VH-VL binders against Large ribosomal subunit protein uL3c (RPL3). Designs and how they scored, part 12

Target 1, 266 residues: Large ribosomal subunit protein uL3c (RPL3), of Bigelowiella natans (Pedinomonas minutissima) (Chlorarachnion sp. (q7xyp4)
Amino acid sequence: AAAARASSSALVALPGGRMIEVPHMTKDYRDVKVCSRQRKWEIREHMRDPIKMGLMGTKAGMTTYYDDEGIAHPVTVIALEAGNVVTQVKTKETDGYDAVQLAYKETRDRTIPWPERQHLRKHGNVKAMKHLKEFKIADVSEFTPGQQLKAEELFEVGDLVDVSGTSSGKGFQGSIRRWGMKRGPMSHGSKSHRQHGSIGCSATPSRVYKGLKMAGRMGNERKTVKKLPVMMVNDEEKYIVVRGSVPGKKGTIVELRPTKIVGKHC

## First folded at step 23 (VH-VL)

Design aa2 (from o3 with heavy chain K65R E100D)
Fold by ESMFold2, fold request of step 25:
Structure aa2 (fold): chain C 266 residues (1-266), chain A 119 residues (1-119), chain B 107 residues (1-107)
Amino acid sequence: as target 1 above (266 residues)
Amino acid sequence: QVQLVQSGAEVKKPGASVKVSCKASGYTFTDYYMHWVRQAPGQGLEWMGYINPTGGYEKYNEKFRGKATMTSDTSASTAYMELSSLRSDDTAVYYCARGDLYSGYFDYWGQGTTVTVSS
Amino acid sequence: DIVMTQSPSTLSASVGDRVTITCKASQDIDSYVAWYQQKPGKAPKLLISDASSLQSGVPSRFSGSGSGTEFTLTISSLQPDDFATYFCQQYDESPYTFGQGTKLEIK
């Protein structure tokens, strides 16, 4: 009875309010490669592989999946909002390096400045998109302006991906939360030590300046979480599920790239 | 001179599928999005979605996601819409309509294709 | 989804009358409104875009106005050829949505 209640799937809201239930995971995610001479060679060969294309998504939420043996798997649902359309394709000949620019998250025309809309028209007749990101990859020949990328063509269950995004940015409130937690444990220990400075003698200037200096920077740094297994790819319902946590809060735009570095000791 | 010519009327049984074509002429097919609009008998108009002939980017009204599939063939200047798992409430006139990138209004429409779903 | 509500649903008028059809949006859509005319058995025909921009080949007796949430289509002097059903459509935000239609009947 308790196990049945624990195995109940929670719904995760995608952008736009549509709810999905994360389906039963296949055991493909759990297929651990045996550490052998063949596996060591495979890891070294993978590091020589060409850099492959990624895509963008939106963090929709996290949930816990319990397998048939009761093992908890924390997973993140990444929504695939309208977009993931190739715009500018750069080649060594035209731009000095090979890259594909990807547009993500269709938005209203009036939200996007005219020059950017003209860029999108020039490069594939693409609708106004909120995010443009460049992916430097080894081979751009398969990609043309206006092409829509599909996650099921880029990723398989069991693949390892690196997920990049901006860490949890709760604005200046986030800075207060961070420093408030540190001050809480020391609330009965007053900072009565004095040091020479323009602020006065009642506080350590480095502590005061660090607190004030960092107020606007809490959670606004790019962060990459590496080697996350892909648990599910569903282009029809527009989501990807990865094991573990990804940067940022719900609604954070993330970039998924195939992992280049897969192992060190195996 | 802009002209959108759709395929002829279709009568289908429930559970079947139908593919409606829309052949464009008189303009550069890849410069405009192709939209599909539905009109049930005696009812108003419903936007179903669009396709960008350049590269195949598709967007659907959520009501029709999974029901409709839009494709295009740029060499034939033709857009297609396929309806799957037909039900009697899919009986309607289906229009293709041309839309500019910067707007979602439709300056040219096909003549419409009547799809009738009956036993 | 943005709901477009047309008023009236039917309208009877005589040749030469000034006719006004209104359309209200459930949220501010600036001027992203188009108006269509549809005659029985025919595809809709675009009359007005951008709330007030008359399409080429549309008679000057048609005009549109409004911004924000309320829009009007006006026929300054009704002609026999104008009996039809008229639709407003918003295109500010997908899904693009139409009003329910106004059937214009000639007395």
Scores: ipSAE 0.731, ipTM 0.862, lowest interface PAE 1.0, mean pLDDT 81
Fold by OpenDDE, look of step 24:
Structure aa2 (fold): chain C 266 residues (1-266), chain A 119 residues (1-119), chain B 107 residues (1-107)
Amino acid sequence: as target 1 above (266 residues)
Amino acid sequence: QVQLVQSGAEVKKPGASVKVSCKASGYTFTDYYMHWVRQAPGQGLEWMGYINPTGGYEKYNEKFRGKATMTSDTSASTAYMELSSLRSDDTAVYYCARGDLYSGYFDYWGQGTTVTVSS
Amino acid sequence: DIVMTQSPSTLSASVGDRVTITCKASQDIDSYVAWYQQKPGKAPKLLISDASSLQSGVPSRFSGSGSGTEFTLTISSLQPDDFATYFCQQYDESPYTFGQGTKLEIK
């Protein structure tokens, strides 16, 4: 980890009320390729390595990170609460696919059903955890039930990760907000400023096609933001910092996976 | 017979670190969690955290985060707790205690290790 | 954090007396309470788990009761060996917390 500049830090609240300072670091991120942004950096050699494993985390909040060039980066702090313990290793022979199941966020024993507790007992003698998620990986041989995964062993600064989570619920939204539709004229006698407009034709097909984009519920769905660079990893303070925004509100669970690099650019 | 034997008393200066050991015998070391509990002089008991020797899963009391680091060596059936940046208020008897997976009570205790921090 | 309020802090009693120690939790913790006995210079000894489960080797004169927020440890007939400090502990939620202790002294 690069030395943190003591002059500027951002205070972020972690789950449980603990406050941490996210320091600004002198790090050159020009070697980090981000496809979704204007800056195109080269992909690090280690990113060509097989995907090792992912982690679960809790979105703690967003702040600003400054690199060695003084460039401001919007970043998301992801807390690593108690957990990220391997509970089960699935293989092609036993389950038909290779995956590692992780348990995350310890909870009260009585809040977990008995069968689930037994599962956790059987697979690594693990305490009651609120979340169980499977991570499909190519090689599961390195993982054993009960194993505590560490972020610093799995991720390095400059790595690209895919972050998945449940997006923020926005309720019932109009077509403009939900689908980015254009509004109607505001003048010339228009009465259809934000109305959806036509939803089909009369004779053919004489119906509204399924899947037509209309007003409706927006958000509260699984979303993945891809190719986010890791800015900081701190196992001591139990957080990881990624560039950009991740799905969900503060306090929501997110999944971090190594980005699959396909092709030269993305 | 289940026994937990801790390392001897330690006297340290402020700012120093100390590592306390707890050797377990009489049971399968990996089948139980090892907890650490502190007791300041004349005070009550404080739970510091636990480690699962099976895979190294740790949980700390937030009060002791950054202060205490718990580790285990399954080959030696020994649990360790390191205290860093010692202060006078870290003066206490430190206990290791065995706990079951679904129980947060402690059925067997070490004899305790007295850590004294004095200038 | 769950606060365990133990009462009384000090209790004077005679051999043969019936003694009751109370522990109150700041929230409902079901039956996830343990009781310990600690003698001077010694580690705590587990007496009761799950509010009422007597541990092996513990004399039957010790008993525990309670659920929810109020718990009691009772010694039916106090013996000379019972003069010690007693602690309640909750393990419903992390961090696990102890009562402040009750020192049982000879009257």
Scores: ipSAE 0.701, ipTM 0.849, lowest interface PAE 0.9, mean pLDDT 87
Fold by ESMFold2, look of step 24:
Structure aa2 (fold): chain C 266 residues (1-266), chain A 119 residues (1-119), chain B 107 residues (1-107)
Amino acid sequence: as target 1 above (266 residues)
Amino acid sequence: QVQLVQSGAEVKKPGASVKVSCKASGYTFTDYYMHWVRQAPGQGLEWMGYINPTGGYEKYNEKFRGKATMTSDTSASTAYMELSSLRSDDTAVYYCARGDLYSGYFDYWGQGTTVTVSS
Amino acid sequence: DIVMTQSPSTLSASVGDRVTITCKASQDIDSYVAWYQQKPGKAPKLLISDASSLQSGVPSRFSGSGSGTEFTLTISSLQPDDFATYFCQQYDESPYTFGQGTKLEIK
């Protein structure tokens, strides 16, 4: 019966064209922003937790879920494309630090250079993958080359994750869009509608100061959106749902890591 | 010397499941991917997916995702494919086939396992 | 999915004949093509990989050629043992796909 009511959710397309429907879920996330004694204790205990393994995914799109009160909350569907296979495992004994290298998104052999394909063959006999990413974690002993990671074994509904990815590119932008500086006059014959104003002072030293806001490229930077609740994990249908938005546009490769910092300054 | 020996023919009713085995010998089992290919009566060949015995990485043809489940047992040098919720159009010969990491062609094949689904 | 189209579907020939079977891909697959021989009730047998590389133990009368989208399997002088069904297969991109087959019959 509950599944039938939730079937009214909008469909989201996964890479490869398969459509999924994210059902209505009863669990919601509300930031209480209260720095109680109990909350401070919870933050301290979480900071002691060892750094745990994460996964890679592909932003598939956004949809809404409706909580028990009928309030719409945006959620992001992150597809789990073919991959999430352990390759190189680094230890303090072999490499001076502990890390797990993860391969994600299977591709044609000829897309990947020969040296990288040999690296994959050497480390777990792994198919050609578009993305290799290293995850520095506390304990690498449970991971072996060639192992496929499953999202349901790493994440539970209600867990907080940090999602990293490349933000959508905006190209080169004038100072108005990048920094919100005031436009020059438009209607009085001015030719400086989008030009930058004065950038220095006449005093000695006469130079551009550090941190002065200048025109430059917007976006195309690695960003992390922190503390996103996991709303659903589905290895059968190959997706994970987080509350809120993640960096980048549809198709962006993202990294999901368990949140380390869970509270504000307390 | 390389040999792939599959389990015997199976007759099943609609809705049942079946698990086909493929015993490998004459080579290092974990060095090669194991593929599964089906051939319906009087039809061509259709690739179903593969498994990497090292670590258990699986990939399926979307047509068979949710229908087929591929596993392996490295201690027994055996790959398995389970078909669930059988229908009459799942009647076919199912082959296991060995493939190298970067060569998606199949140099050695099992003898085939006939699965018949009848009401 | 990459579609592999074989022609002809059926080919009649005599012992000693030279025959060719063609396989056309729906997109450029470089040389990632294999050819198989299958006799009734038997598993397929690999003949050619990488469009033209003869598998060990396969008679030299078999040869393959082509690149891009069009590939051929040639048998230079048919033997009685060569009457079977032949399949091409692409392995450039998953899902790996086979041609529909060419049945080579005795005349």
Scores: ipSAE 0.698, ipTM 0.848, lowest interface PAE 1.2, mean pLDDT 82

Design aa2 (from o3 with heavy chain K65R E100D)
Fold by OpenDDE, fold request of step 25:
Structure aa2 (fold): chain C 266 residues (1-266), chain A 119 residues (1-119), chain B 107 residues (1-107)
Amino acid sequence: as target 1 above (266 residues)
Amino acid sequence: QVQLVQSGAEVKKPGASVKVSCKASGYTFTDYYMHWVRQAPGQGLEWMGYINPTGGYEKYNEKFRGKATMTSDTSASTAYMELSSLRSDDTAVYYCARGDLYSGYFDYWGQGTTVTVSS
Amino acid sequence: DIVMTQSPSTLSASVGDRVTITCKASQDIDSYVAWYQQKPGKAPKLLISDASSLQSGVPSRFSGSGSGTEFTLTISSLQPDDFATYFCQQYDESPYTFGQGTKLEIK
């Protein structure tokens, strides 16, 4: 057994300037149970499992913890700012699908249009919130407008979550960085080190197909990082800690959804 | 007539907890937010936070995070605020006050509850 | 946090005087200002909302004005019942904050 590095508590700044101390985590998440390669039919069967409710949060920052074996674990602290209140509950009967709309990040009243404020008033007497997002779930009957959702009720340590957000913008990038294309030879007289290479054929189709991966704008897109373990949930201090990185820069909004574990061995 | 009636004065020792109640009458309890404001002796007013009786949504002033816990009982039309780990500087008059959804001002106030923390 | 700077801290006046209390916000808060009157041993009473909206039951001698960063409460003709402490409050952004108060006393 490797000697554990004495890990100091990590301080992370939350939105608003409040500092939190994230305690050392002793639980090892290296062997988190995830679905491996499964037969297609097995996956389909388990995909029918109920989808659980998620939350919105704000990326506060990243830090590193060492486990008891001295292994470093990168973690992201997600602040749970004022919000995560149920507004509208959509059902198959009323809207054609089941979903719960959450309001997140309380904001000044004047920043929200009047129709939207009326919507929030109608659906749970909810304060002006900057973000409204729908979460599709299997059973919406447990949710009511105005209901405050708590992270500790929705997530447990060790759960897997999918974290969605808008990725950081990288500007115009070459094919190598943008798409992970390989370089050409660096020696033997090569003049095509970082060039894209062939983009099509001459006779047929005599054009470049739409959607061909080329240089262009990278980032600032909705991305989801899947199967991140929840390391800590603290409703008192209003944060959740997940292992790994999440999309976006500090201060960006993220959506946390329970990972749907599929397959018979999951 | 709208009335907010608070519980009586409390004298507590340091480290103790106190729970102040605010009973609302004369209006639909769930239609308005209940705010809490404190006033230390000879000092100004400090907003502590609010609770939406509908659904239990609450927001705290960061200064009082961990100190104050707001709850409500719709059946009793009563809001509660619990102060934990009391210190001498928690000595103050605590007010409950009614606020509208998009109006952060307080149109009706409780009579105040004096909490005294002394050894 | 938005800071509300109220002036003066103390004001001595006589019955019949015109009194003006000023509140300055640290940032533009549009008209999201309320004024309260507090008498000793009593809860604050709302006088003005939205910078200039007089509350029901409040005497017309009270008026509020201002927008942006500067706000004023005016008592056109001071009455004996008006000697109290007055507070401004912003509610544009949480946390809601109050001015430090103005004690209006008899000259």
Scores: ipSAE 0.812, ipTM 0.915, lowest interface PAE 0.7, mean pLDDT 88
Fold by OpenDDE, fold request of step 25:
Structure aa2 (fold): chain C 266 residues (1-266), chain A 119 residues (1-119), chain B 107 residues (1-107)
Amino acid sequence: as target 1 above (266 residues)
Amino acid sequence: QVQLVQSGAEVKKPGASVKVSCKASGYTFTDYYMHWVRQAPGQGLEWMGYINPTGGYEKYNEKFRGKATMTSDTSASTAYMELSSLRSDDTAVYYCARGDLYSGYFDYWGQGTTVTVSS
Amino acid sequence: DIVMTQSPSTLSASVGDRVTITCKASQDIDSYVAWYQQKPGKAPKLLISDASSLQSGVPSRFSGSGSGTEFTLTISSLQPDDFATYFCQQYDESPYTFGQGTKLEIK
């Protein structure tokens, strides 16, 4: 039994310093478990028609919502800054694959090179944008260069999205933190509490295999958090709320993509 | 000859909405951005935002977020700006102005539309 | 937001005078500055773009100079038709911002 707490809205700062109050979760919330072992059929039961297209956004921050049952829901607010404009539409006929290129985060003209500006001009007369990303989708026919994508048209509450971004850098880390290795004994005279342990065999192969997990730099790499449910979409205030955490620090760019559901488990 | 012709003066009560139109002629409507600029009586010029008629991309000055909504009709070569929840301080002359993609200056202006908000 | 500080707010001059209006940007905006002339009851008219590029149809007595943070509009010899309000504008970064304006009046 979770302690019942009154549901409260939380304030989150969007890029540019604008403060928003994240409202209560909608009644259409679907309790979708974010688990790698969740069966495919269980996930599909909570899904609607496939999401047509992804978006880029900026991680604005995290907050917590307490529902009527007293259950805490960690959520991430993703700001939709100026952008998410279709630039180039790639097709199997022209490029060998179907994809839609989006431009995101309007920037000063002088900050992007001339060839890129011409590309943006050619493909929809688009303003200078800091980020260009391709989204591979099944059907590109509904998208045209210059088209402004609206979050409310693409996403609904309860949709599952994969959120990709660059994870926070954590510096040089030990094997336990970096790879989740087990500790050694903490008592009985042990002096190897957090040591890496064995790194191979002596006679065969008499070497350390390439790729052996060891201490090293952690983070600052592309990561994807999968099957995050969309909790709220607001085009007026220009943000999306997803359940759970997403890669990166506040202010980093993230990509929202339709969740890929493959195999027995997802 | 490039021309921007705006709709006529409007008198509204507080809380009302007004939609101003700007009809473009003499050039390809989709090749340029349409900007909106406000000028309160005796005051300076304030950039409100712009719209790309191609695809409908729009950007607003934060000051006018929620106040102004920009739209365009390519078939009519007309840009629109709607002001909602009008207040007395919204009394101003509103201009549409043409701008190039990578030129944020305004080479052609509409004649302006006076919006008066009075109780 | 980039603030454009225009000076002076009011300038009294006579026909034939050399007039200079200054605009200072709160940050480096390279040459992304335009100058406008506005007469009472009329829309602004573009005079100069890119800090120094004179627009077609604008008299040669108008000139613009500057880069970075300081910009100037100069009228070499003031004519009766030049009495108006002048505005500078930056377009380096959104939101685009204008100076407060300089009212040029007859002395």
Scores: ipSAE 0.822, ipTM 0.919, lowest interface PAE 0.6, mean pLDDT 89
Fold by ESMFold2, fold request of step 25:
Structure aa2 (fold): chain C 266 residues (1-266), chain A 119 residues (1-119), chain B 107 residues (1-107)
Amino acid sequence: as target 1 above (266 residues)
Amino acid sequence: QVQLVQSGAEVKKPGASVKVSCKASGYTFTDYYMHWVRQAPGQGLEWMGYINPTGGYEKYNEKFRGKATMTSDTSASTAYMELSSLRSDDTAVYYCARGDLYSGYFDYWGQGTTVTVSS
Amino acid sequence: DIVMTQSPSTLSASVGDRVTITCKASQDIDSYVAWYQQKPGKAPKLLISDASSLQSGVPSRFSGSGSGTEFTLTISSLQPDDFATYFCQQYDESPYTFGQGTKLEIK
């Protein structure tokens, strides 16, 4: 028989295959008061706030959430895979600057080189982790090697975060430049105004395209998407939901940091 | 002389919770992970998860996520596992077992704690 | 999850016999296999780690071998104390998983 469907809520798959349904999100995201047109002194005050700790996650997928008023919110689910464990804590006295190194995404011991595994043992007796990332923060005194970070202790609904990750690479611009290197001066000169793939698309008129490896140098760069509101934090189900898009494709490792630049977040 | 001593047998009603303790001695408690393994009556062994006493990092077998909560008290050299919302199929013997960082095998085991869930 | 399949499930043998228990993994786990002995009412005891490394205090009649997906535990000359249930365990990838067990009983 035709089944009556419960409300549409799209399921999002976390790494490992577990499915979650994005719950009805509270209106707390509306309490963010720095919506786009703050005065300069308000922005200056926020930038004086001490830099706080972030964490890492894995892009799980995107979905649409409709609030009580029927407004659509495109959201990204960021999974919290096993990890987010403090390893090395650096201080100005020991290393010349204050930072916390975070290990993320537990993996098999044989995947990680012996020197890195020795580092992890030395700094908190930490299991092999696929990613190590340093977070420069104002106060490292609350963090000790081996400490498990919990997202609900670091972020609240309505907080603004900057999400960093490695982009997919290649891109349409890269293929144009790469294609130009392979073609050389083969363009039809007699009627070039509408010719497909003209050399002029990727170069200035002052230069002849030959011999330069322009396209091959553009891929795989770090990108930060700033001022994303946190829509939901759930340590029990191991995910965070942010409004908007996040760098990379499903499965990309991302770094979440409290936002510094506030004045244009709306 | 490495030794793991667990708390005594428990009989509980469905819906209750139980907290099993595992006191370690004869080694530096924070140098090793503490694992928990269960064995239902007449059944084989199932790994439930572990805790790093240094800093409290926990990892659970997905089957037991939300059912089991693992903690430790470094000052008492004791690991704990709490089972919540007990059901009759949670009836089993629960073992704590020591694991080195570089291994997932268990060189020392507690004597086991029988948890029985019955109306 | 990596499935560990033991064979046989039950084995009857006499004192002095040579006994072999086999464990197959559902994927390549290198040599990350341990073997345990469990007597009724007692906790498991580690016999072999790293597929072939004998633990201190374990009699030399126990030996392990294998790599990749197939592993064996051999008891060269069965003693009365060896009648127990034996488990293999992989520790290459979490969740760590055990074989279903092999009950070794007296004929």
Scores: ipSAE 0.741, ipTM 0.870, lowest interface PAE 1.0, mean pLDDT 81

